# Designs tried in a protein design chat: miniprotein binders against p81326. Part 7

Target 1, 226 residues: p81326
Amino acid sequence: MLHFGGFIMEINHISKILEKEREEYIRNKVEEYLKQGFSKDDAVNKANQSWRTYIGHRIQDVIYNLLKKFLKDSGLKVTTDKALNNRNLPEELDKVKRLIAINYGEYLFLPDADVIVYKVENNDIKIIAIISVKNSFRERRFETTYWKLKLKESPVTSHIKVFLATPDKDNEISYKCPNGKPKKMRIILEYELDGIYFLKEDFEETEKAKHFGKIVEDIIEISKKL
Below, E stands for the ipSAE of ESMFold2; O stands for the ipSAE of OpenDDE; V2 stands for 0.75 times the mean of E and O plus 0.25 times the DockQ between their complexes.

## First folded at step 5 (miniprotein)

Design q14 (at its last look DockQ between E and O 0.25; V2 from the best seeds 0.00; counts 0 for: pae E 3.2 > 1.5, pTM E .759 < .8)
Fold by OpenDDE base, look of step 6:
Parts: C-alpha cells; structure tokens; sequence
Structure q14 (fold): chain B 226 residues (1-226), chain A 83 residues (1-83)
C-alpha cells in the first residue's frame, strides 16, 4: 500500500512537467499546419489528433515488441492486423487471418486487432488472444467490446480471448464506482471483455482488471488450455 | 540529446512496469523511443533509447529512470549523449 502512494505523487509531478512539453509540441504542430494552409481551428484540432495518434501508435509498437519477446520462449507467436493486410501472405499468416475473420454474410472482415497471439501445434494454428491497445477512450469507446461480441458469435472464433490494454490517462475506466457512482464504461468493458490491462499503477484491480505486467502469464496460461 | 536506459531484472512484470513508465514519460516529452529486450537465462535486459530531446529533458528522463528502477529493485544504467 505504501508503495502506491509515493508512486502516484511522482506521476503527478511528471504530469506537470509533461504538460509544458505537450503544449510546446501542440504549438509547433499548429504552426506547421497553419503553414500548410489549414485554418486556425483545423490546425489546433489536427495538432491534438496528431499527438494522440503518435502516442497511441508508439505504445502499440512497444506492446507488440514486448509481447513478441516475452512469449517467444513459450512457443507463442505474435502478429498484428497491419501485418495481415497484405495480398501475399505466408501460409501461416494467411491461416491466422482467416481464423480471426468475422462473418457478415457476403463479406468477411477482420476485427481490430492491434496484437494477435497464436500458437502452431501439429501444423494447426490456434488463435489465443487479441489485444486492443487504446491510449484514450475519447473515440470508439466500445469498439473492442463490439469485436469481442462478434467473435463470440462463431464457434470458430468464440474461444479467442479479447483483452484491452490502456494507460487510461483520463481515468475513464480505472475505477468501477468512484465516489459511489458506477462508471458505466468500466463496468461494461470489464463484463464483456476477457480482461483489461492497465499501463498505470492507480486503478481498481479485479479478477479481470490487472496491471499489464500480468498479461504474459495470463496468455501463457490460456494457451495451455487450448 | 539522446538518453539510453538499460534496465536488468528477472521479473517480467517489474520490467514491464518500468518500461511503460519510462515510455509514457518519454512520449509525453516528445522523444522518439526505441525499446529492445534481450534475455540471458532468467535475466532480461531492457534497452530504452530516447532521442530528439533537449538536454534538460534528457536529464529529467534519466533521473526518473533511476528512481523507477530503484523503486522496483532493478539494476539500471543510464547514458546521456549529445545528438
């Protein structure tokens, strides 16, 4: 308990320093977009979006690389939806792509899958988990939930675990009932998903809501049951 | 400036905690971050490189990295170079 208090204070101090740098970044991007011919309002919006996108993609890349490394010794493999968006896929990845596809009648579409964990045993591919990485919930708050529900609808994909990884910087889902008021988003996401993994220290831990550091162990354990 | 943080430890959980704390910090400062992980037996070595920082920010990241590693009981090596 004592370790959590000191950690929160340091994060708060860091946040104050970071706010200045963010402001500078935004200012510079606004100037850049103004030079490109955008209006002031558009430039501001684009600058803010650029910041969010930049951080989000970089976090995703880090998560991907870490999982790939930490899961390698267990025989598990990792890929991304981006890697699957190729016309000329190796047989293995082509199978992975097909095994995560969602049926919409005349069409098959892939769920948003920032990270896909799978194993190959006896020339059979088993999809273990999909991890969605979200830096913030300003947009598409229940997107991951939608994909989880869709995957459940097919016996081909129903076994696939869907996890959400987030720093939840704005504390949108860190607590279930702060101040006695239920946080709808946290409750729904925790209910519908197989797990939420936080890239932060200050959150309400439950059976499904854990620190991201535990995701490797959880995935390995799931893989043993498949 | 470029700051390189090497963290060593045996606990993947602790290492991940350290990585994300540092990475989030670096991203908030607008630095370009590269993370590498190596394993030797039970020991993992994480190398976090942050580029495109002012000298001031590089020093701040280095200081925070040291604090994080110390709190988590991890070995840390920090190098700051001018870019």
Amino acid sequence: as target 1 above (226 residues)
Amino acid sequence: SKVTVKIEGDSPEDLMRAIFLLVLLAYEYGGEVTVEVERDGKTYTLTIRVEGLSERLAKLIAEEAKKIAEKLGLEVTIEIRES
Scores: ipSAE 0.242, ipTM 0.685, lowest interface PAE 2.0, mean pLDDT 84
Fold by ESMFold2, look of step 6:
Structure q14 (fold): chain B 226 residues (1-226), chain A 83 residues (1-83)
Amino acid sequence: as target 1 above (226 residues)
Amino acid sequence: SKVTVKIEGDSPEDLMRAIFLLVLLAYEYGGEVTVEVERDGKTYTLTIRVEGLSERLAKLIAEEAKKIAEKLGLEVTIEIRES
């Protein structure tokens, strides 16, 4: 049961690598803050808080609030995976949930859809795009790509754009060919997804890889074609 | 210390560029960030609240917010409050 045992061992190994990378990031940040003249205690606290601050639901919440407000006047609505997992769904959100769910025989799963953009026309709901918000690519590196491929398999979901939004603090996918060597994660993600939107300024811009500030215009343009 | 930054403009792109510059900087300094958006006609007003900063770091965030707003041609209002 080599593959099964290998899967469990691989997960534990990846978890240790991520912990090591976090510790190395913290040490490097401490050195940076010390060079700026901060005390040791201040530098350590800032380094730890910086890492903690760039993960979790806080970035997703900012993205949700911005898109909800910026897209409202274009007749576009925004919801989240949290809202769709609520036990008591309003009828509109229940329809959104049903339109993105993927059937696996006796089981029904939602794709990786942290933020969902849709429109309502004549009581019909049309899903425009889903946005996966990723703070790190140490785990679930290609999960978003898997869900794009699954959505593409059905004619009723194949139109849904799948975007990735990321600060990419560790530069895991910021550049296509750093130091002359193709970055596999960046190349595959850019090829398979409909767009990668960086929350930071320092990244290699391409047709599909751009600053998150462009996402509103892109979504509005896509919605006009549907 | 608490920093409140309000920026105003008509361009979602310019505003989001300013917001994430400030949000990512505040997170780097260990601040807790809240973002709120209001619209009045064609103008958007974004309110960024950063909490849990020392007095020195609060002033650095405020200075950077001013530079970003000037670079992007955005109206900015900054308030620093002690707690």
Scores: ipSAE 0.340, ipTM 0.761, lowest interface PAE 3.2, mean pLDDT 79
Fold by ESMFold2-Fast, scan of step 5:
Structure q14 (fold): chain B 226 residues (1-226), chain A 83 residues (1-83)
Amino acid sequence: as target 1 above (226 residues)
Amino acid sequence: SKVTVKIEGDSPEDLMRAIFLLVLLAYEYGGEVTVEVERDGKTYTLTIRVEGLSERLAKLIAEEAKKIAEKLGLEVTIEIRES
């Protein structure tokens, strides 16, 4: 027990350090926004949004680089929605963009496709999967689900797998309720999407909800069936 | 300070589990992370570089990396350098 007590105290100490570092980042951002003329309340809100956006962007970059490296030997290619939003696209990426875009009359919109996996065979492109990376579900809980339903409407895009990748730090969809049932948001997302991949260890695993480490093998298997 | 963590293993799943535990911790500490992956036969080598850390936080990340790799049965090499 004394040894376990020491372990608990170490975790508590680390948590305090992490909180201090987050507070310092937020404090610095608040000062920046105040100098730009924002009110105190607005500056605080914008600083908190900045921190969440920064972490999300960095996690997305890591996911992109890992998938690019692990999938390369299987002949699969990886790109991002940011790459597809450039005005002057290479021919290959222009084709990728056209194969995932959704038509709204005079307008074409990209789905929430932070990371896109595709293959090239005989100069033809086949989209395998799109991955939406969500650091937090605070404001955009079912956005990925909307895009999944829209992609299913067209024979061009109906085969594309739509995955969610998330650390779910606030346990919004990975935590079990005291009665052992998942939350409604988890139920809806798991039902509608092709898979949920967690960047954490503590979650209820199912056929469609797995650790992100399993995504490489899953994508390779999907690509073989196309 | 800069921390370089080199992890070797033959399971992409186990390597990714180790990586994301460390990456999320590093970002929470305010560090800038780069990750590189190399393959030699059946073995993958993941190199995680974390920059922009205080000396104290660099040591904490190094200790956590060692514990995570040992728990998952992965080979690990850790280096800390002053920035």
Scores: ipSAE 0.317, ipTM 0.732, lowest interface PAE 3.1, mean pLDDT 78
ESMFold2 (binder alone), look of step 6: mean pLDDT 80; pTM 0.752

Design q2 (at its last look DockQ between E and O 0.07; V2 from the best seeds 0.00; counts 0 for: pae E 18.8 > 1.5, pTM E .669 < .8, placed apart)
Fold by ESMFold2-Fast, scan of step 5:
Structure q2 (fold): chain B 226 residues (1-226), chain A 83 residues (1-83)
Amino acid sequence: as target 1 above (226 residues)
Amino acid sequence: SKVTVKIEGDSPEYLKRAIELLVKLAEEYGGEVTVEVERDGKTYTLTIRVEGLSMRLAFLIALEAYEIARKLGLEVTIEIRES
C-alpha cells in the first residue's frame, strides 16, 4: 500500500524545488529581457508577469505528476483536460471525456477539470474526482462551483467529486471569518465543493478544507465506495 | 405513465452502466422497472420499461436517459405513454 508519509515529504520537497525554480526563472527572464533592450524595471516587471503565467501551469503539472505517482498502486489513473482536448484521443481517454462532458442543448462542453482521476474495471470507466487548480482567485472565483453544480444535475456525473487545490498565497480563501467579517468566497466554495486542499500550512481547517497532503488518501477512500 | 428507453451500442460495459444508473433512478422515483437485453451481431440493445410514474417523473427519467446515453456515446430512443 502507499506510504502517505512519503507523499507529505514529497510535497515539502517539491515546495522547496519550486521556490528555487522561481529564483532561477526570474533571474534568467530578467537577463533575457535586458538583452532584448528593456530597462531594468521593465525587465523585472515582465519577468514577474511571465512567472505568474508559468507557475500556474507548473503547479497544475506538479499536482498531476504527484497524483499519478501516488495513486498508481491503488489502480487509479490520472489525466488532464489538456490531454482530453487532443484531436486524436485513445479510446480510453475518449470515454473519459464523454463521461465528464456537460450538456447545453445542442452542445457538450468539458468542465474546467485541470486534473481528472478515474478507474478502469472490466473495460468500464468510473470517474472518481476532478480537481481544479487555482493559483489565484481574482479572475475566476466561482468557476469551480459552477461546474460542481452542473455536474450534480445529471445521474451520470452527480457522483463525481469536485475538489479545489490552491496555494492561496494571497489568503483569499484561507479563513471563513477573518477579523470577524465573513469571507464570502471561502464560505461558498467550502459549502458547494466536495473539498478544498491547501498547498500551504496556515489556513482554517475544517472537514472539507484540508492540507493537500490528505488528498491521496481521500481519493482512494472515495474510489472504494463506488 | 410509462417510459420506454431503448439504448443501443457495441460496448456492453457502457450499456451496463447506463442500465444501472437508470434502474436506480427509476426505482428511486417509485417506478416499476423491467429490463430486456438483446444482441444482434456486435450491437446490444437494452430496453428499460418504467411504469407507475406521474407524467412529470416520466419526463424527468426520459431527460436523464437522454443525457446518460449522450455522455456515454450510445444511441437512445425514448417513448413516453400516458395512461
Scores: ipSAE 0.000, ipTM 0.182, lowest interface PAE 20.0, mean pLDDT 79
Fold by ESMFold2, look of step 6:
Structure q2 (fold): chain B 226 residues (1-226), chain A 83 residues (1-83)
Amino acid sequence: as target 1 above (226 residues)
Amino acid sequence: SKVTVKIEGDSPEYLKRAIELLVKLAEEYGGEVTVEVERDGKTYTLTIRVEGLSMRLAFLIALEAYEIARKLGLEVTIEIRES
């Protein structure tokens, strides 16, 4: 819906807003780690890692709450991998957990699925999509494609759409061939995933690479086919 | 928790747009919303107070309020208090 797209479009700047406060966050964290007895070099490294974790979790929470709000009237529910790892798991979420679990012989593990969209029809649960949220691609560049491939191995999970949501601040996947040189990571991610949703304005848009504001209507459309 | 958003500007039209967006967002999160508008010379000050939110939702309101004010060229001050 147009009103959904307008609201979601404003979220494209969330990473920029958070980055304006990065310097003060790092300064405060370095002071905290120095008081804990770390060397200057260790404190700086820990503060930078703390920022990456903090901003990543904050962006995940924003995405979760916005999807929960805007998908509710379409009969779609939203949960997170954190909620699925909770000690006291409600029956509905236990079913969601079982429906996305990956089989490794005698062990079952959850994919790295930051946000999960599902629907409930006649007490049956249908998983619609899994959204992986990445603030940067320095350490976990292809983890999402691994989970998509694992989900494709079973007819029970092969229908599940796997999306990537990212601000891509450092332009690691924003363009396919910047300066005439192919970006392997963008090409592979776009090929293997069902979609990439950018939380910024400046990127190469394709059928699978879209502004984040389009994700709500895309999920609703997919849910109608299932 | 309580979030207070103060927005200042010279344009009542832009302030009206900010009110509409923020009140709608806060009510959709289930917050209790209070709006005050003051004028001092050419400057209008809008104060939006939202209560009854979790700290997570209060933070999400604050982030969206900052973005709305920036895009409309308005000055913004945001306070979040745990309650």
Scores: ipSAE 0.000, ipTM 0.123, lowest interface PAE 18.8, mean pLDDT 78
Fold by OpenDDE base, look of step 6:
Formats: sequence, structure tokens, C-alpha cells
Structure q2 (fold): chain B 226 residues (1-226), chain A 83 residues (1-83)
Amino acid sequence: as target 1 above (226 residues)
Amino acid sequence: SKVTVKIEGDSPEYLKRAIELLVKLAEEYGGEVTVEVERDGKTYTLTIRVEGLSMRLAFLIALEAYEIARKLGLEVTIEIRES
């Protein structure tokens, strides 16, 4: 349950609700790919991959819009890495882009940052947090961890909190030691990241693993300390 | 999808306004709306349920409901579920 300023939102089962559209989506995409000249098998595979990308973006968009709305009252701003991929950025966003860049010697690259939270005080921009949104952990399971570690390597970016938000529909990281067996992915992600926020109720809560409803308050609190 | 909006407040006028705005919004998106009002002393609890929406529209309504409630100074709880 998301709590902020007398507002509570329950967005549990978001994955299940969105998955209702899957059958129709797949059917339509298969037909589209067949018309493009792909074989049936290729069309099905492409459709499934397209769905995974599509559903991921939809969840990300929902989370982005929620955070943007809830954090607005606190004077915090929200953007995305996609918004930063523009040749002509406003001054503010150009500064944001530079403040999250990771140094690779001759090159600067941006981390994956589905959502970026920052504040503007006295014409100075401070990056508060990066939120990675993952619907499932089929691919790139530790990508967010990589970016967190890279951000920690520079005094310019070391203060930036990195959070993971997920419905974890497949229960890959919901529990640390189910049946007495440690879940490597949960343990590592919880250790390396600043927090994991679940869009579900059925998970093991810890200091770092919380319901998504806590993320707004946590971000606001962090913001006050910067 | 189903959206349940619970609004609490002590001003019947603001609650009435909230109902009107939310019902209109839900109807514009093609949702089926039910409204329940409970009173405990000076505090009113309004429950608006909107059914028959896509997930996308459910979230849009939720966001707008939040905005409406906050602008009116009302406390709001929103639940989105599969219908």
C-alpha cells in the first residue's frame, strides 16, 4: 500500500491485470509478423519477446507517473533516461544527465535509469535516486546492481540511491531463504542495492525490502538529508 | 479492472463535489460507477467503485481521483484490482 499525505494506493496484482491483454496482443503480433514474411515459429517467438518488452514498458510508465505525481507536492522532480536521450535538452535536464553519467575513461555513459528523482535548490541540481523497474528477472538479473556499483565508484554519484521496483510475478526474489535454501538473487540484490520495493504483498519484508507503498516516503526522507 | 476510491472528509459540500467529478470522469471512460456513503459523526466516508475498465484507464482514473481529492483537501485511499 502506497502511503503519502493521506493518500493510500494498493496496486497489488498489477502483473496479473496486465497479463489479461497478453493473448490478444500475441495473436495480433503473430499475424503482423506473418505478414512481414516470418515463419510461424519465428513470428511466435518475436511476438513473445515483443510482449515482454511491451508489458515492461507499461509497468514502468505506471510507476513513473505515480512517482511524478506523488513527489510533486514535495517539490521533487522526476525524469527518465529516455527523456535524456535528446540532442537538445533544456538546461535542467542537461545538468541531470551529466550528474548521473558514469566515467569509463575516454567515455561517459548513462546507467539504466527508468526513473530519476532529483531536486532543484538554489539553482543547484541534486540527484536523489534512480529507480529500476523490472517486471521479471529473465534477463540481465544483476544489471541494476552493476550500475549501483559503478555509481558508487565516483564521489560525484556515490550518494545516489538505487532502488529496484518489481512485482516479482515469478517469486524469484520475494523470499531470502524459502525452504531453508538461500535465494542468491534476492540476497545479492538486497545487499548491493539501497532498496527493493515490491508491487505485491506476498514477500519477505526487511529493512531494505519493502512494499512499493513506502518508496515515496523513503525518497522524501533521503531528499531532506541532501 | 476495478478501481475503488475511498474519500474521507467532514465537508459534505466537498464530498459532493468529489462525487460529481469522479462519476463524470468514470463515465467518460466508459466505467460502471457505484457510490456508497457512510457517516460516523462528522466524518463521511465515500466509496466509489468503478468497474469495466482497462488497466490503463484504471490507473488514469486513480491518478485523477488522487488529484481531485487532494485539491479538495480530502483524504483518499485508492485500490486497483482485477475485476
Scores: ipSAE 0.012, ipTM 0.311, lowest interface PAE 8.9, mean pLDDT 84
ESMFold2 (binder alone), look of step 6: mean pLDDT 80; pTM 0.757

Design q3
Fold by ESMFold2-Fast, scan of step 5:
Structure q3 (fold): chain B 226 residues (1-226), chain A 83 residues (1-83)
Amino acid sequence: as target 1 above (226 residues)
Amino acid sequence: SKVTVKIEGDSPELLKRAIEYLVELAEEYGGEVTVEVERDGKTYTLTIRVEGLSMRLAFLIALEAYEIARKLGLEVTIEIRES
C-alpha cells in the first residue's frame, strides 16, 4: 500500500488516534452523565452530542497544527480566527485581522476563517487562503459560501482562496446519487468555493474536490503566484 | 426571509444565555422572534425562529448563533429560508 509523503502518513496516523480518542471520550462522558443521574439512553445521547461538538474543535486544531508544521519551510505562516480574537494582538496578527475583515457599514466582521494562511514579504502581509473546517453540514451548509461571496466583493480580499475541509462522515457532500449525480449542496459548494478537501479516502476526486493530503502543495503553489 | 436556529445542550443556564443574546439581537434587527424549548430527560433543545429579516440580517443572526454555540460548547443547526 503506497502513501505519498510524510504529510499523508501523519494524517493517517492522526486519524487512528482520533478514532481511539472517540471511544475513550464516549466511555468517559457516558459514565459522567450516569453519575449525574441521567438515564442510560439519555447519557448515551448526550455523550454522542458532546462528541460531535468536541470533534469539530479537535479537527480544527489538528488541521491548524498540520498546516503550521508542513508550511513552515515554504515561508508560510498559519493562524486561527481564535488567535485573531485575543485581547492583546501582536502587530503582525492585527494586520492579518484587518486584511480579512469584511465591512458592513459601521461594522467590521471576520469571516468564518478557522485557519488562515499568509506570508510576510518585506514587512508586508499577503493572505493566501482561509480554511473553513466543518465536521457536519446539518443546516450550516452555506456559511463558507456566504463568506467566499463577501470576500469577492472587495479588491482587498478578492484574491483570498476560500477552502472547505471536512471529514464528511455522513456523506453529505462526498456522496453521489445512484445515477452518479452529486447532491445539490456538493454542486453549489464546489462551484462557489476555491476547493474542498476531504479528510476521508472513499470519494471521487475532481479538480476542486481533493484529498486533504493535497492541500499543502496547493497552498504553496498559490502563494508563488502572489 | 426566515431563519431557524436550533441549539441543544444539557445546561439550562447556558441555553438561557444563548436565548437572551440571540432574541435581543434579532429584535434589534427588527425581526419577529418565536422561541420553543423541548426537554428530553435532562437534555434541552432550544428552537429560535426569526421572521421579517432581510437575507443579509438573517445570515448575520445565523453567524452569531453559530459563534455563540461554539463558545458555549453547544450543538447548533441553522436553516435559512426565503419567505
Scores: ipSAE 0.000, ipTM 0.085, lowest interface PAE 23.2, mean pLDDT 76

Design q4
Fold by ESMFold2-Fast, scan of step 5:
Structure q4 (fold): chain B 226 residues (1-226), chain A 83 residues (1-83)
Amino acid sequence: as target 1 above (226 residues)
Amino acid sequence: SKVTVKIEGDSPEWLKRAIEMLVKLAEEYGGEVTVEVERDGKTYTLTIRVEGLSMRLAFLIALEAYEIARKLGLEVTIEIRES
């Protein structure tokens, strides 16, 4: 059994690094836009928008590296959809790609799986989970749910767990209404997905909506049942 | 995916852009979607019909389309057919 205190400690350390990185990033981008002739207000707005894009990719990378590190000793492997979209794939990754592809008649497409966890057992590859990483829910709120429902349609992919990981800094799905009822988007996502993992402390946990620190233990438990 | 759009009469530029966004969204989900637009004075009513998907997928597509149209000040009617 892995001890998960180290995982939680690394999450806390990374949060502090990201805050310092944000301050430096915004400062540098504001200076860059001011040199391009933008007003102070426009430069600040553009810098904040640039940060939102940057942090989305940064959080995906952080989650990938954390899962790769902490799942290794359990015999689990981690890859990304970016790795699977390479034209020249190693045999193992080519098999992973085939096992998560969804059939649209004459065409096969990959779900939007930012991080993929799998294992190799008896020369066979078993997909454990795919994780969608969302910094915000603006225009792509139910994309993860769409892929979950498509994966459930095939016996080959119906066992694959679909998780959402998000800091949800804008309280888009972690907020609870004063009457105690979650917002509609939260209800739908929690109902349809196999789990939601929050990279924040201020929310009410449920059986399926948990702190990100619990994801490694959950994935290991799922893998033992396959 | 199949998206059919029917507009009665002339449409303002903002409505064309709204429909383009809804078409793009429907294509992303891979279902068959029909959007009909009716105008009564200054009120536009969008009827969104979804077919060829499970009832749950159809509701999710409709919900996203509804939110986009609502932000643009459009009235939306959603019609879902059996899969």
Scores: ipSAE 0.000, ipTM 0.240, lowest interface PAE 15.8, mean pLDDT 74

Design q5
Fold by ESMFold2-Fast, scan of step 5:
Structure q5 (fold): chain B 226 residues (1-226), chain A 83 residues (1-83)
Amino acid sequence: as target 1 above (226 residues)
Amino acid sequence: SKVTVKIEGDSPEDLKRAIEELVKLAEKYGGEVTVEVERDGKTYTLTIRVEGLSMRLAFLILLEAYEIARKLGLEVTIEIRES
């Protein structure tokens, strides 16, 4: 419980910090656009659009740092796809990259693995999970699902859990239709992926769709079963 | 699992170095290695088969074999088969 409680406390602090950052970011961007000659309404709209792009990267960084901090005591390591795309990789990260790479004949590509959780036992590396972070589903609805299906095709990668983490601010996959039915996109994502973790409080949990605060405990449990 | 590495080149010394490195790699991971060499004129074809490995270790050997061949400037074709 200590790690779980501390993790939730950290999430609450970060959520408050992110809201403060949003207010400051929007104010600065509005002023910037006004100086460029945009109308007040256009400046506000452009500032909000800029924030949506910025927060996507910011959430990825937050999730990486939280998981790195709270999984360390369980002997689990965390890296990112950005780290794996470095030209000069440490031997350990080079092995991680190779164990998640997908073969397209003559070419190898990394999945959409914003955050990667693995463990090292002796000289062997075991990939536990990859986490795709999505702030919006407008243009990239099934990208994470595509990578899950590709990973399932190989005995080397089929054991890897694929998770989606999202604030879902637009209620694109956490919303239910008036008849209580989830939207098609939610049904497909939940069916194909190993889990969806929502970065929002007002949400009805299922077996696979949970509050983000449960991700650390779930990953630790999965690691023990491997 | 089985790993098959096929390397082509026209330098016997480079192929010898590749064999030595790949055999060491396979033995490090506990695999059983078989080596076959064919010559067609000035071209040598080296086929290395490694058995007795988990799929994960077989994949690591495959990728390390590719890097060894690439470093030596040799053309390589690699295949993993479940057994």
Scores: ipSAE 0.000, ipTM 0.089, lowest interface PAE 22.6, mean pLDDT 75

Design q6
Fold by ESMFold2-Fast, scan of step 5:
Structure q6 (fold): chain B 226 residues (1-226), chain A 83 residues (1-83)
Amino acid sequence: as target 1 above (226 residues)
Amino acid sequence: SKVTVKIEGDSPELLKRAIELLVKLAEEYGGEVTVEVERDGKTYTLTIRVEGLSMRLAFLIMLEAYEIARKLGLEVTIEIRES
């Protein structure tokens, strides 16, 4: 309970920190672009583009740190795609990388796995879940679904849960169309993925579409069945 | 980028529906479409190639094609090539 309560507090606190960081980041970037000779409108536009790139990495880091903190007591370990792309991998991470790689004949590729959750039992590594983090859905919105479909094709990777985590600030998949139906993107993502976790309060909740605070509990439950 | 969608089945009616849906999808995304149908006994192989796409649009077409095939109960193989 304490751990769950702390987790909810961390999520709420982080949303406020990110909004404050946005204001400071935009202000500083606008000044920078103005000094480079851009117009005020261009400077604001470029600053917003820069923020979208920055916040994507920032949200991923936040999710990684939260999961690492709250899954540790359950014997679960967390890593990132950035860590797995290091040239000099520890033996444990090299094994994790091999267990999520997808075979395309002569080539092996990693899925779009921003955050990876795994466990180590008796020197055996089992991948529990991969989490794709999306700040917006204008670009690359179905890449997570592609990787889920590829992982399902192999006995080695078919058990791996694929989750999407998103603030969905633009309400691209949180809300219904005027006729009361979910949007096409929401239908596809919810159908194909093992879960969608929203970093926001206002959305249509279902068995597979939940508030991000539920992710720790869900991952722990999944790990006990493996 | 280029997307190649290969579907195999024994139902001409379901393959016709797949062609109609996938061609409409490809046209919606502004791709150049080529459709080939081959028959071996009672089995048909449908190959749809879509060119002139951005990588993002190629992935979207691939996912839509998987969904169409699954709803129609057809086996599908999809390949994306950067070009």
Scores: ipSAE 0.000, ipTM 0.095, lowest interface PAE 20.3, mean pLDDT 74

Design q7
Fold by ESMFold2-Fast, scan of step 5:
Structure q7 (fold): chain B 226 residues (1-226), chain A 83 residues (1-83)
Amino acid sequence: as target 1 above (226 residues)
Amino acid sequence: SKVTVKIEGDSPEDLKRAIEELVKLAEKYGGEVTVEVERDGKTYTLTIRVEGLSLRLAFLIYLEAYEIARKLGLEVTIEIRES
């Protein structure tokens, strides 16, 4: 059964695998730092910091592979900003790159598009969505919003949906008004972006803020309107 | 870590193809492969077990094995164990 329900089951299974991967990673890194002469407390702190960096890349890879697999039957293609930075691009990816590029006078720059969904019709490429993957909001809180605003100003890119995907383990954007206090980051991100997809169960759901399990169905519906 | 891939189907041709692709995948990542085939009437159950993997490589095999089964339209169950 390869359908939307299968996608949700796959996400749940992968979440369990990532938790076991975390335990193994931290154990190995603690041993590594202890051998380098760090104290036990420092080794644990450094191992946790190392994991935070590592898991960001892992979540991005997982999301790319899941979307590639589950969108394929709908005639949708998936690529990454890493692939678009390759020196020798196939014609199709070169076209994708040009259709996402933002104009700064004489210069064209790519947005921070971790995962890109597009379709091909009659040799024309239509960009459906750009997905930014964030494990934490420490330093780049509104970067995705900046790229959304820049894409909106051009008729070539204004139709492109910009989504944020995040586990939000620190509950930084999971709720609009926890304990009666407004969370500016959550409110602004939801207002400006086309959607926020959570890789967790506990969050305040709205029409724009959903569980990651709904992203495949949403993208397919958007593509049918283009 | 250990990866167990179970595939059920009634088409010998599709199952042969699945075995070939999954064995190549496991060999690529340096795992020790065991293949078991069970038959109940017209239904075949393939069990491919890959051992001697790091958790990272087991996870990569999990994702790619699922894609192989999907391309062939086969029902698949994949499990990862650390033992």
Scores: ipSAE 0.000, ipTM 0.101, lowest interface PAE 20.3, mean pLDDT 77

Design q8
Fold by ESMFold2-Fast, scan of step 5:
Structure q8 (fold): chain B 226 residues (1-226), chain A 83 residues (1-83)
Amino acid sequence: as target 1 above (226 residues)
Amino acid sequence: SKVTVKIEGDSPEYLKRAIELLVKLAEEYGGEVTVEVERDGKTYTLTIRVEGLSMRLAFLIAFEAYEIARKLGLEVTIEIRES
């Protein structure tokens, strides 16, 4: 329990830091846009749009660092799709890249795997999970399901768990049937993916939809079966 | 039908990975599997033979063997025979 308690404490600490970062970021961006001649309302709207882009990258980095720290003692390693796209790639990461790539005839592409968890035993690499990080949904809402379905097509990648991690502050997928009307995006994402992990307290919990604090324990359990 | 997969590479861990994936798939399809490994210097040659398959399943295994070898950066030669 001590190990998972420390993880939850880190998540709570980081959430408070991100709230302060948001306030400062919005304040600075509003000033910037006002100096450019935008109205107050336009400056606020543009600042909020800018924050959504910024926080997306920031949350991905936070999740990467948290998973790297808390999976280390279990012999698990963590990398990112951005790291796998480097020109100078170590042998271990080159192997990870090859084991996760999807074939499109004469082309090989990486899935949108923001964070990748794998293990190394006796120089063999086993990919455990891919985590897609989404701060907001819109035109990209089923991108993660597309990659899950493509990975299922090959015996090399069909065992890889595909997870979605999201703060979902706009409540786009937090509930399956709010106001008695089924939410297509939540229902499809939960059905197709191996899990959804929320970086928030208020959401409808199911066997596959959980608080982010449970992700470390779930990944460790999966790794023991591979 | 019979399918023979020959894979060449200089990485024993990649060849082991190919063996694990292909043997599992062949067994799932109900085939009888034989594996041979030869070493010549730094090069390993893996030969996987699968028998007892329908022609359709033989083609599916051949395709998956090609995909697995391609993903692992290994050279592969595949032969399918109607038994």
Scores: ipSAE 0.000, ipTM 0.185, lowest interface PAE 19.8, mean pLDDT 79

